VH-VL binders against q0atu2. Designs and how they scored, part 370

Target 1, 119 residues: q0atu2
Amino acid sequence: MLDKKARIRTSREYRNVFEKGKRLSGRFLIIYYVENALDNNRFGFITNKKIGMAVIRNRIKRQLRAIVREYQGQVKNKHDIVLVARAGIGKSSFEGMEKDYIAIMKKAGLFARNANKID
Short names: E, the ipSAE of ESMFold2; O, the ipSAE of OpenDDE; V2, 0.75 times the mean of E and O plus 0.25 times the DockQ between their complexes.

## First folded at step 17 (VH-VL)

Design vh21 (framework fv_recibokibart)
Fold by ESMFold2-Fast, scan of step 17:
Formats: sequence, C-alpha cells, structure tokens
Structure vh21 (fold): chain C 119 residues (1-119), chain A 120 residues (1-120), chain B 108 residues (1-108)
Amino acid sequence: as target 1 above (119 residues)
Amino acid sequence: QVQLVQSGAEVKKPGASVKVSCKASGYTFTDYYMHWAKQAPGQGLEWIGEINPDWGDDNYNQKFQGRVTMTRDTSISTAYMELSRLRSDDTAVYYCARAKYYWFSAFDIWGQGTLVTVSS
Amino acid sequence: QIVLTQSPGTLSLSPGERATLSCRASQSVSSKYLYWYQQKPGQAPRLWIYDASSRATGIPDRFSGSGSGTDFTLTISRLEPEDFATYYCQQYESSPYTFGQGTKLEIK
C-alpha cells in the first residue's frame, strides 16, 4: 500500500528510470534507480508472466507493496526506484523477498540508515 | 492477432457521463500502458491520459483532470475511460491505443474508435 | 507542455511528386520520442514512423523520417494514390504527450 505520490505513475517516468538509472540485481529482485527533482521517493513495479499464474502474481504484488511501504522511511529521499521481479520470486517466502530487498537497497546506498543499529 | 476492440457509439445529453471500453486480445494486457485520445469532428488528435493495466496507476492531461477516470479489469483484459459532466465540445471519436514503456513507446496498436455525441 | 507545429496545414500534390512534411517542437525532443502517424477519414491512426526515422512494420521505403532537436521531417519520395491522408507527429519527451495539428496531403 503506497500513497499516490510515492508511485511512478506515467509510462515516460518508467522509461526514464530504465534509460538513465543504475541497475542492481538481487536473488529475487532487480532494481533500477535514479535521482529525481522532487521532494519525495517514487516506486514502480514490474512483474512478468514467467513468475506464475495470476494468483501468484497478485500475492507477489501485495507482498512487494507491503515490504516497500514498511521500509519507506529508511529510503534516501529524491529517488525514482523500479523493482523488477525475477522469475524465481514466485517460489520465494515473504521473509526471503524482504531480506533480498533490504540487501539490494543497502548495496545501492539507498537506505538513509541501516535496519541494524550498528555503529 | 493483436487487437483493441472498443464499445459502440453513444449519444448522451449534456451533464451525463459516458464510459467507453477497450478490450485487448493477442498480447499480454499488463505489459503495455493503455492510452486514450480524443478527436473532435474535423480536428486533430488530443491525448487524454494513460493507465498502467498491471498496477492501476493512471495519469491525465490537465485539460481533462477532474472529469476523466481510467480503469481496467485484468480478468477480461479490458480498459475503460469514463468522461463525466459532458459538454457539446466533448462530441468526438475516442480512441484507445497501447504503448510499451520499456524501450519502445510508440502507440503501435489502436482501437477502431468510439463516437460519442453530446446533444440535447 | 511541448507544442508541436506542423507545416503546411494542407499540401496539394499529384501522384508521382515528392512530399516534405515539417514538424517543429517548442522545445527539444529526443529523436527516440518522436513518432509519425497516418490517418485516413473514418479510420484510426496508424503508426508510420517511430524514433524519428524508423519505418513501422509494412511501411513502404518511399517514406523516410529525419530530424533532431526541434525540427523533424517526414518525406515521401514518390507519392502514390494511397498516400493521400493526414499525417500527425507526436512527442513522448514529456507528459502530456502531444500531437501536432496534422498535415493533410490532398490530390491537386
């Protein structure tokens, strides 16, 4: 569940992220990301039919929104970020997707602070 | 093959609403944005807005914002455009068209058009 | 918003002649976001040229697109009877995605 202003809404904005953004791959997710000229972050999502049937894709969509929303406050401001679900995500657990997301976002330098409270 | 089939012509009174449908076949419905365009009699094309059929995210030309709503039903691969508070100058052919947003964004497949006539 | 201005509004020519249609943008448009459509009366528009210069599937080689920045051109080297139609340019550089007003190609 993300607020309207936290979503990439236009096709042109998706294309901008793919053309100008950096790419980073995880186990279940790929992210493309670029700085924007706004006051907030925007998220986009791509799921493809190789993931599985509609019931599986709908589950993945709900879980990805929940994960992104949960960690929204930790994301470094002023970025457009597109999450692309890899084929193998259909066999993942919620915990597995969450860990993959955190790992990717940390590696990309997109978290303002770590999930771990470590000095 | 790949087709977009729109609902039939409508005649409406000023102040009414109209909802036009666009049924997709021959491709993966959620892989392409669906766009809508207006063409008044004897005039050129005007872009109304777009919708992401997978996630439902929509965006409109400010000229139509507040009067237009785009929706979709993925179970029947159908997109809808609803225009409310109709005026005489809304008389036009309305087209749906698909566009990929990844590497090729041209409006490569169009519906046949739906004539909406607003008259008293 | 980006305004696209097409000229001439109407171009009267005979079969066998060369046609040159102009599309000018109020600000720079990347060539990969400039498209041309052909429309005949009573029909939906059809994609004709994409990425400023690439012919869509099935479009004859007498059609060519060119240009960059703010100045784009559609050229038909030798007009055939079926080419008489209205041509629209369109930009995808920024929302709202705008069309030019069209150039009507008519028989002289």
Scores: ipSAE 0.732, ipTM 0.873, lowest interface PAE 0.8, mean pLDDT 90

Design vh22 (framework fv_recibokibart)
Fold by ESMFold2-Fast, scan of step 17:
Order: C-alpha cells, then sequence, then structure tokens
Structure vh22 (fold): chain C 119 residues (1-119), chain A 120 residues (1-120), chain B 108 residues (1-108)
C-alpha cells in the first residue's frame, strides 16, 4: 500500500491538480500533475464505473497501486499526480498498464534522468 | 431521489464512543467525497473531516484529530463517523454531506442530522 | 486556518426590505471556493449560492452573491417571509474547510 503521506487525501487537493495541473494521455491512463511545495510526491486515483463490474475494477485498483508503489522512488521534482483510468483499462494486462504508466511518466518528464542516481 | 439518510439519535456517557452512519442513495457513492460537520445546540457549523469513498483516504480537522475516524462500506453505499472519548461539549447534531471533488465541490446534499447527547 | 467572520450576527428587518449580509475572510479565498447556505431551525443546511455568485437550483432571483478576495456579500433585494433563516458562508480554499458563525435574519 502507498504510505499515507504519498497519497492525495483531500478533495481540495484533487481539485487543485485538475485546475492548475498539466494533462497527459496514455493508452489506458491519463495523468494530471502539478508541482507541490512539499518534500515528497503524492498520488491520487480516479477509477470510474465505465471500467467494468466490481471484480474488474478491484483488479485494476490493486494493479495501479502496485505499479505506482513499485516506481515511486523514480518519480522526481515533488509533484501531486492524479491517475485517471480510461474505460479501456479493464481489458489491459498488468504489463500493458505498467508499460503505459512508464511511458506517460517519462513523456511528462516526471521520471528521473538516471534511475540509479535518484536521491 | 438523491438522499443521505443518517442513523438515529444516540445518548452516551462521557468517555464512551459513538458511531454515526450515513446511507447514500440515488447517485454513484464513489463519485463524491463524504464530509461530516458538527453543530452544537444553538451554534454554527464546524467541519470535522472528509473521506474518499472509492479509495478510503480520509482527512480530519486538527481539532478532532485523534478522536475521530471516518470509514465507508461501498457494498451498501454507507459512510461512518466514529467519535471516541466523548465529552459533554460533543453534544451536537452531526451531519453528513456530499461534495464532488473534481468539478463541483460544494456541499449540495446533506443528511438529516443525528443528535448525539453526552451526559452522565 | 482561514477564519470567516460574518456581520451582522443578527439582522432584524421587515418583509419587503433589502438585506445585505457580509462575509470576511482572514486570507484571500478564490470566488469559486466561496459558498452560502441557508438553515432553518430543526433542518439541515441547504446550498444556496456557489462560486460566490451562482444560485443553486430552485433559489429565487431576489438572492444574489458577490465579492472576491477577502470580502463577500449575500444580498436579498426584497425579503419574503420564507427568507428569515440563518445564513452561513463557507470556504473550500484550504483544509480545514471553515464556516462563518452565521447571520440570523429575523423579523423586526
Amino acid sequence: as target 1 above (119 residues)
Amino acid sequence: QVQLVQSGAEVKKPGASVKVSCKASGYTFTDYYMHWAKQAPGQGLEWIGEINPDWGDDNYNQKFQGRVTMTRDTSISTAYMELSRLRSDDTAVYYCARAKYYWFDAFDIWGQGTLVTVSS
Amino acid sequence: QIVLTQSPGTLSLSPGERATLSCRASQSVSSKYLYWYQQKPGQAPRLWIYDASSRATGIPDRFSGSGSGTDFTLTISRLEPEDFATYYCQQYESSPYTFGQGTKLEIK
């Protein structure tokens, strides 16, 4: 599970990311992101009912959490990031979601230049 | 159609805990944050905290932090607020209210309120 | 935390008169995060104005909201008997989200 401090917890913080943030679309994910004034990154998630029935949505939620957690140390520059699942994500594989996440984060400039040198 | 229905009045002794429920109907429960507010007799409104019903993330007013816990059960579209170590000044009507968190974030629908009385 | 101060605390007027209710914030609040609620005794609050100036569904046009920065106003152009209630302003600019202490509008 992500640490409490790595989560967007308030409704106002979600609103801030949507209003002031930049948007970048991938195949299965959309991210909204804005620089924060904190010492850490925070992640929020939106999974709408168009994804599918409860069993599919719960699988997607588990997989997104696992992917974000696995790569959290590679995200740079103190950002608030909201991941919005697109309708088609319900048909994706874990590997497909992971690849999409990495690609979109790199394109946004949110991954460090060299993962081995992340401080 | 869109409704928030709260549990009934409670009478508690100092030091006890109370858990108030708020059942949502007529909308997608997980699309709106659920907020809780306190109103002591003859007084104004005080925000207690909020919970993301989809992911469970919660956040509390510092004044209540350490004594309040918010939870939800998405299978029955119900939010809960538990207040512990009750004091006489916790006597109040407690309201739940929904707020859309990404395009319209006002408290547009409120529960009817739950009176909690704390007395010895 | 942002403190909202409403004035007057009680406003005594007659039907047909104009009412002007003030809400002052201790820090700047974006108008899109300033809301007004009406509450009658024994009832839950009801959303009345959102985004400082937009009337909620079903609210009569005699009600208008205005203001920006730290100074916000709710105006009722011609009071009707049903308008006598307590009005609260609320900010959603930052957590903890706060309400003003309320202005009680009462019959003179």
Scores: ipSAE 0.661, ipTM 0.856, lowest interface PAE 1.3, mean pLDDT 89

Design vh23 (framework fv_recibokibart)
Fold by ESMFold2-Fast, scan of step 17:
Structure vh23 (fold): chain C 119 residues (1-119), chain A 122 residues (1-122), chain B 108 residues (1-108)
Amino acid sequence: as target 1 above (119 residues)
Amino acid sequence: QVQLVQSGAEVKKPGASVKVSCKASGYTFTDYYMHWAKQAPGQGLEWIGEINPDWGDDNYNQKFQGRVTMTRDTSISTAYMELSRLRSDDTAVYYCARAKYYWGSFSAFDIWGQGTLVTVSS
Amino acid sequence: QIVLTQSPGTLSLSPGERATLSCRASQSVSSKYLYWYQQKPGQAPRLWIYDASSRATGIPDRFSGSGSGTDFTLTISRLEPEDFATYYCQQYESSPYTFGQGTKLEIK
């Protein structure tokens, strides 16, 4: 559902995020993120066979796309962000995954947060 | 051990389409991008495009954009390249090759298929 | 797109000699995105050198890669009969990922 310009499409762009990006771990997700030179955000996803069977992987893929799309308007522009599903994600609820995503994005400073008082 | 096995040679008429398959074995199919390259008779290599086998995201060399489509079927660890509106200069050996993109060890095209000869003639 | 130019196009040498193959890029390529492949007639290419200087698994130590920026070199210190093949450099710095035109190493 994310349009093509909002997705990391090339293997080289994934390598860039993993090599130069910052890493934050949540309960079910890890994000790697780096600023890009574009006017938009791009998202990539890692959900390989090592996290479980096809049924579980397909559910996770569908739910991650839905979560990222729903909150894309809150993400600070000019970032390439890769979401990596942890093994434990197979046991998560949609709400649990969503809360983890919001928490990790806020911690990374990629979502709207109250600015620290500059006093 | 680790190998990519491609479908057999094909002979096509100008204007037809061809779909070449590349079956992976001996590794986790979704951990490596699948790339396709072309080699015309007696000439060098030309990159056609790549596909993320887990998520299906694809990217093509502008020269082939609009005529090439890459797909995959993760249930059988197989990647496909379809080239449409064939011309005589599409006559070539087509190769699939894998490249790791995850954190950790990155690779260029470390494992290649054996190649598929596509001949376009009237 | 980044153009890779290899020289010479054909290199005629005898077993036991040293071979030096050049690959020049039209713009800077990070060493970690420069690769060399060996190809023999009727066969698929085989990864030979990655990250400009690292030998792929099973590649003899007589092969060495070097270079940075726009100039890269593949050197074979003592040619063996099985080394006569075509060698291609390739960049992975930016899409489209391009190959050089190849250097054919042939017996003199």
Scores: ipSAE 0.794, ipTM 0.891, lowest interface PAE 0.7, mean pLDDT 90

Design vh24 (framework fv_recibokibart; at its last look DockQ between E and O 0.91; V2 from the best seeds 0.85)
Fold by ESMFold2-Fast, scan of step 17:
Structure vh24 (fold): chain C 119 residues (1-119), chain A 122 residues (1-122), chain B 108 residues (1-108)
Amino acid sequence: as target 1 above (119 residues)
Amino acid sequence: QVQLVQSGAEVKKPGASVKVSCKASGYTFTDYYMHWAKQAPGQGLEWIGEINPDWGDDNYNQKFQGRVTMTRDTSISTAYMELSRLRSDDTAVYYCARAKYYWSGFSAFDIWGQGTLVTVSS
Amino acid sequence: QIVLTQSPGTLSLSPGERATLSCRASQSVSSKYLYWYQQKPGQAPRLWIYDASSRATGIPDRFSGSGSGTDFTLTISRLEPEDFATYYCQQYESSPYTFGQGTKLEIK
């Protein structure tokens, strides 16, 4: 699980990322991101009912946490990043979601060197 | 229609804890942060804290930190505020209120619960 | 924390008059994060103005909000009997999200 320090906790911090951040869309994910004044990265997540029923949303939530946690060390420091799950994410595989995350983070310039691990 | 319905009035002794519920209906529970506010008799409003009902992330006003805990149960669209080690000055009406936190709309508290009176007396 | 100071604390007027309620912040608040609520005795607060100047759904056009930075105003152009209530401003610029102490609008 992501450490409490690595999470966006307040509604105002989410609003800040949406208001001032850059937006990039992938196949299953959209990210909004902005540089912060802290010494660490913080992640926020948005899932919506269009993804599917509770069992599907809970699976997606578990998979997103796992992916973000796995690649946390590769993300350039000092950013607040919000991941928005698109409706189609409910039909994705773990591998497909992981690849989309890597692609969008690389496109955003948020990944440090060697962040494109593919198994 | 959209509404927030809170649990009924409580009478507690000093040192006890109280857990107030706020049941949401008419909207997607996880699309709005849930906030809680306190209003002592004849006084103004004081913000207590907030919780992300989708992911469970919470944040509290420093004044209540250590005595307040916010939780939620998404299966029944209900948010909870628990206040522990009750004192006489915790006697107040407690309100829940929703606020949108993402890219669209405004962030104001547009829907409020009816309030729950908590009386702390020996 | 950002302190919101409302003035006057009590405003005594008659129906038909104009009311002007002030809310001043101890530091700058973006207009999009300044809100006004109306509260009547025994009732929950109700959102009245959002983003400093936008009326919430169902709020009569005699109500207007204005201001920016540290100075915000709620104006009621012609008071109706149902307008006598307590009005609170609130900021969402930074946590904790504070309220002003309220202005009680009462019949003279």
Scores: ipSAE 0.820, ipTM 0.907, lowest interface PAE 0.6, mean pLDDT 91
Fold by ESMFold2, look of step 18:
Structure vh24 (fold): chain C 119 residues (1-119), chain A 122 residues (1-122), chain B 108 residues (1-108)
Amino acid sequence: as target 1 above (119 residues)
Amino acid sequence: QVQLVQSGAEVKKPGASVKVSCKASGYTFTDYYMHWAKQAPGQGLEWIGEINPDWGDDNYNQKFQGRVTMTRDTSISTAYMELSRLRSDDTAVYYCARAKYYWSGFSAFDIWGQGTLVTVSS
Amino acid sequence: QIVLTQSPGTLSLSPGERATLSCRASQSVSSKYLYWYQQKPGQAPRLWIYDASSRATGIPDRFSGSGSGTDFTLTISRLEPEDFATYYCQQYESSPYTFGQGTKLEIK
């Protein structure tokens, strides 16, 4: 799980990413991202009832946390990143969601070419 | 209609805890952070903290850190604020208020609960 | 944290007079994150002005907000009996989202 330092925690911080950040869309996800003044990354998540019923939404939340945690060591530091789940994400597989995340993070230039991995 | 309805007044002894509820209606609960504020009798407003209603991330005023816990139940659109180890100077009206945190709109506290009086006997 | 200092603490005026309420911040606040609230005894606060100068829905045009940086003002051009209340400024620039201590506008 992502620790507290790696989470966007305040409403003002979410607002900053949406007001100042760049946007990229994938098949199942949209990311908004902006450089921050910290020495680390912070991740935020937006999911809503359009995705589906509570069981589906809770599955998506768990899977998104797992994907972000898996690749956090490859992400260039000093960024605030908000992941927005698109309406169709409830029909995706874990592998499809993971591939979408990798693709949009690479397209955004947020993965380091030779980053060390975290187990 | 958009509204926030809080639980009723509480009378507590020093050292006890209190948990105030704030039920939202008329809007999508997860689109707005829930904030809490304190107003002691005859005094001004003091911000206590906020909670992300969907993901549960919280952020507290340092003054209350260690004694306050904010939670929510999205299935009933209800936020909670619990204050522990109550002291006489915790006697106050406690308000919940919402603020939008993404997309268009403004972040001001545009809707407030009616307030919950918590009285702590000395 | 950002401290908001309101002045005067109490302002005693009559209906028809002009009122000027000051809010000073200990560090710069973006105008889009400076708000004003009105509160009457026994009631919850009400959003009055947002983004330093924009009136909330239904707020009369005799109320105007202005200022930037560290100095903000709420002006009431012609006081009506219903305007006598306590007014708070709030910053939403950074957490903790502090309030000023309030200006009580009393009928003389």
Scores: ipSAE 0.757, ipTM 0.892, lowest interface PAE 1.1, mean pLDDT 91
Fold by OpenDDE, look of step 18:
Structure vh24 (fold): chain C 119 residues (1-119), chain A 122 residues (1-122), chain B 108 residues (1-108)
Amino acid sequence: as target 1 above (119 residues)
Amino acid sequence: QVQLVQSGAEVKKPGASVKVSCKASGYTFTDYYMHWAKQAPGQGLEWIGEINPDWGDDNYNQKFQGRVTMTRDTSISTAYMELSRLRSDDTAVYYCARAKYYWSGFSAFDIWGQGTLVTVSS
Amino acid sequence: QIVLTQSPGTLSLSPGERATLSCRASQSVSSKYLYWYQQKPGQAPRLWIYDASSRATGIPDRFSGSGSGTDFTLTISRLEPEDFATYYCQQYESSPYTFGQGTKLEIK
């Protein structure tokens, strides 16, 4: 799991991202992102019931955390980023989800253009 | 109807722990942070902390840090607040209250539980 | 933390009179994160005003909220018997989400 310092934990922090952040939509994810005043990035997640049953939601949560963690070092610093899972994500593969994440993050300018998977 | 229903009154001895429950109904449990507040007899309201019911992330008032633990069971839409190492000044009515954190026009505590009296006495 | 100071601590008035309750913040609070609650003895607080000036559902129009920055006000244009209660302001600007100490509006 992401370190506590790397997570959006408070309701007010989420509100800030939604109110002041930019929005970009991918195939399976929507991201809201805004610059923060910290030296690190923080990630938040929204997984509503539209994405599926509890088992599916739990799987998606694990996968989203894994993806975010894997690419954490390649994300430009000083950002709060909220990932909103779209309804179709429950039927996606991990690879598809990962690809969508990378694409949307690059589009947002949060990844370097040559960002690659960290082995 | 939207409501929060809390567990019944508790009587505890100093040093003991108390766990208060707050069951939500009439709305999507995970769409709102659950907050807890303390009100000592004849006193004002004091914010204790909040928890994200979807992910379990919590944030506590520093005053209660180390003694309070907030949890939730999404399967039954219930939030819990546990306060340990109780002392006499913990005697108070404890409230749960919801606050939306996304897709909303405002973030106030718009729904409150009925409160739970916790009495700490030797 | 942001400290909210309400004044007066107790306000004694008669039905039909105008009531003015103040809430001062130790630092600036966005209007959208300033709230008022009403509480009567033996009851849970109830949301009364949100976003500093918006009445919650079912709140009579004799209640009005105003203010910005560090100074906020709850006004009751003409007091009704059911309005006598304790009113708390609260800020959601930053954690911890503090309350004012309350103003008790009592019958004179």
Scores: ipSAE 0.905, ipTM 0.953, lowest interface PAE 0.5, mean pLDDT 95
ESMFold2 (binder alone), look of step 18: mean pLDDT 92; pTM 0.947

Design vh25 (framework fv_recibokibart)
Fold by ESMFold2-Fast, scan of step 17:
Structure vh25 (fold): chain C 119 residues (1-119), chain A 122 residues (1-122), chain B 108 residues (1-108)
Amino acid sequence: as target 1 above (119 residues)
Amino acid sequence: QVQLVQSGAEVKKPGASVKVSCKASGYTFTDYYMHWAKQAPGQGLEWIGEINPDWGDDNYNQKFQGRVTMTRDTSISTAYMELSRLRSDDTAVYYCARAKYYWDGSSAFDIWGQGTLVTVSS
Amino acid sequence: QIVLTQSPGTLSLSPGERATLSCRASQSVSSKYLYWYQQKPGQAPRLWIYDASSRATGIPDRFSGSGSGTDFTLTISRLEPEDFATYYCQQYESSPYTFGQGTKLEIK
């Protein structure tokens, strides 16, 4: 689970990321990201009703938390990053979502220097 | 119709706790932060804190930190504010209000609850 | 904490007159994070102006908001009887989100 300090907790910080941040779209995820003035990264998540029923949304929420936590150490410091789940994410596998996350983060240049592949 | 409906008036003794509810209807509960504000009799508004109803992330005005806790139950689209160790100066009308935090729209408090009067007296 | 100071505290006018309400911030506030609310006795506040100058749904065009930086204004071009209320400005630039102390618009 992500520690409190690794989460975007305020509505205003979400607005900051959306307004000043860059946007990159993947297959199942969109990320918005901006540099922060802190010593750590903060992650926020947007999961809307279009994803599906509560059972599906709860699965997606658990899987997104797990993916972000697993790759936390590979993300360049000093960023606020918001993950927005696209409507089609409800039909994704864990591996598909994970692969999409890695691809987007690499394309954004947010993974640590010289990081190429896990495995 | 979009509305927020709060629980009824409470009378509490100093040192007690109070938990006020705010039930949302007419919109997707998880798409808006829920904020709480205080208005003492004849006074202005004071922001208490906010909660992300989807993920549960909360944040409080330091004046209330340690005495206030915000929670929600998404199954019934209801937000809660609990204030502990009540003092006479906690006597006030407490309001919930929603605010958009997504990339679209304004983050103004566009819909408010009707208010809950909490009276703290011996 | 950003402090919002509203002036005057009370404004006594007659229907048909123009009202100008001021809100000054102790630090710069982006226009998109400055809001105005109207409150009548015994009622919850109601969003009136958002993003410094945009009227909320149903708000008559006699109301206008303006300003940037630290100085914001709410103007009512021709007062109607239903306009007499307390008006609060609010900033969303930084937490804690704060309100001004209010300007009470009362019948002279």
Scores: ipSAE 0.817, ipTM 0.908, lowest interface PAE 0.6, mean pLDDT 91

Design vh26 (framework fv_recibokibart)
Fold by ESMFold2-Fast, scan of step 17:
Structure vh26 (fold): chain C 119 residues (1-119), chain A 121 residues (1-121), chain B 108 residues (1-108)
Amino acid sequence: as target 1 above (119 residues)
Amino acid sequence: QVQLVQSGAEVKKPGASVKVSCKASGYTFTDYYMHWAKQAPGQGLEWIGEINPDWGDDNYNQKFQGRVTMTRDTSISTAYMELSRLRSDDTAVYYCARAKYYFGWSAFDIWGQGTLVTVSS
Amino acid sequence: QIVLTQSPGTLSLSPGERATLSCRASQSVSSKYLYWYQQKPGQAPRLWIYDASSRATGIPDRFSGSGSGTDFTLTISRLEPEDFATYYCQQYESSPYTFGQGTKLEIK
């Protein structure tokens, strides 16, 4: 579970990211992102019914939450980021989603130095 | 038809809690934030708060924070607003209303019919 | 919070006349986040104008919205009997999303 401060909570904040943000597409994920005027990053998520039935969507939600939390400390500060799950994500592996997330965050310039190095 | 149907009128004593429901039909429940607003007798509209029905993230007007809780049940496309520690000035009609929060946005384009909550001794 | 002040509080007119309703904001509101609602007694509000000037589906062309920044107007060019109602402006610029106090349009 991400801390409340690290989540996009209002509908207006989602609209801001979609209206002013940049878009980057990965294999399973699309991100929309914009710099904010806060001291922290905030994450939002869009998972639509085209992903599959409730059991698949709930699995994807748990895995996305875990991935974002794991790499939270590597994300450059002061950004609002919305992750949109693509229809094909329902058939992806955890590792596949994780690699896609890392790749798009790096391409966006949102990951700090050493994002692909663990330990 | 796209519609929001709210639960029926409630009469409560001061200090009690009330939970109002808002059942959505005719659209994808998780594509729209659900908002709640208050209208006291003879008064205008006052925004109470909002909830993301997909992820459960909520946000409240500070005036009601600490006494209001918004929840939802995606399996039955229903949103709930619970107001606790009721006072006489909580007597009002309460409305739910939807607002799309991504692509093809709207602001309160569909409203529930309203639920009258009366707080009396 | 952004405060919306509507004027007049009550506007008494006859069918066939022109109505002009004002909504002033305490801070700048982007036009895309300014909305108008119509409410009749015993009914829920209905979205009337969105993005300050765009009519919602089914709203007659005698209704027009205008304005930007802190000063917004709803105009009805030729009042019909069914237009007598209370009109509320609303901002979606920042939370809490606030409404004006309403302008009641009544038959004189």
Scores: ipSAE 0.814, ipTM 0.901, lowest interface PAE 0.7, mean pLDDT 91

Design vh27 (framework fv_recibokibart)
Fold by ESMFold2-Fast, scan of step 17:
Structure vh27 (fold): chain C 119 residues (1-119), chain A 121 residues (1-121), chain B 108 residues (1-108)
Amino acid sequence: as target 1 above (119 residues)
Amino acid sequence: QVQLVQSGAEVKKPGASVKVSCKASGYTFTDYYMHWAKQAPGQGLEWIGEINPDWGDDNYNQKFQGRVTMTRDTSISTAYMELSRLRSDDTAVYYCARAKYYYGWSAFDIWGQGTLVTVSS
Amino acid sequence: QIVLTQSPGTLSLSPGERATLSCRASQSVSSKYLYWYQQKPGQAPRLWIYDASSRATGIPDRFSGSGSGTDFTLTISRLEPEDFATYYCQQYESSPYTFGQGTKLEIK
């Protein structure tokens, strides 16, 4: 689970990322990201009802948290990053979601050259 | 129609706790943060805190930290604010208000009708 | 925390007059994070002006907001009887999202 300090908690912080951040779209995910004035990364998530029923959305939420947590050590420090789940994410596998996350983070320049799981 | 409907007035003794509800209708509950504000008799508005109704992340004004807890139940589009260890100066009208936190952002565009909480011995 | 100071605390005027309400911040607040609310006795506050100068839907043209940095103003060009209420400014620049103490606009 992501530590509280690694999560975007306030509505104002979400607004900052959407207003000032860069946008990059993947197959299942869109990220918005901006440098912050902190010494750590913070993650936020948007999972619209368009994804599917509560059981599907809860699975997606759990899997996204797990993926972000596993790769947090590979993310360049000082960023606020919001992950927006696209409608099609409900049909994705864990592996497909993980691959999409890695691809978009690398394309955004937010991942180390040889990104690996924290484990 | 978009509306927030709060639970009815409460009378509590000092040291008790109170849990106020705010039921949303007419919009997608998870698209808006839910905020809570306090208004003591004859006084202005004081922000208490906020909760992300989709993910449950919360954030509180330091003045209420340790005594306030915000929760929600997405199955019934209802947000809750619980205030514990009540004191006489907690006597106030408590309001819920929504604020969209992405695209089309607007601070506190829809408010609940308010819930009067009276703390008396 | 950012403190918002509204002045005057009470403004006594007659219908037809111009009202000017001030909101001063202890720290700089971006215009897009300053809001005004109207509240009548026994009612919840209602969003009146957003982004310092934009009228909320349905708000009459006689209301205008202005200002930047630390100084913000709500102006009512020609008061109508329905305008007598308490007005609060609010900042969303940083948590906690504070309100001013309010300016009560009352009939003279």
Scores: ipSAE 0.792, ipTM 0.895, lowest interface PAE 0.7, mean pLDDT 90

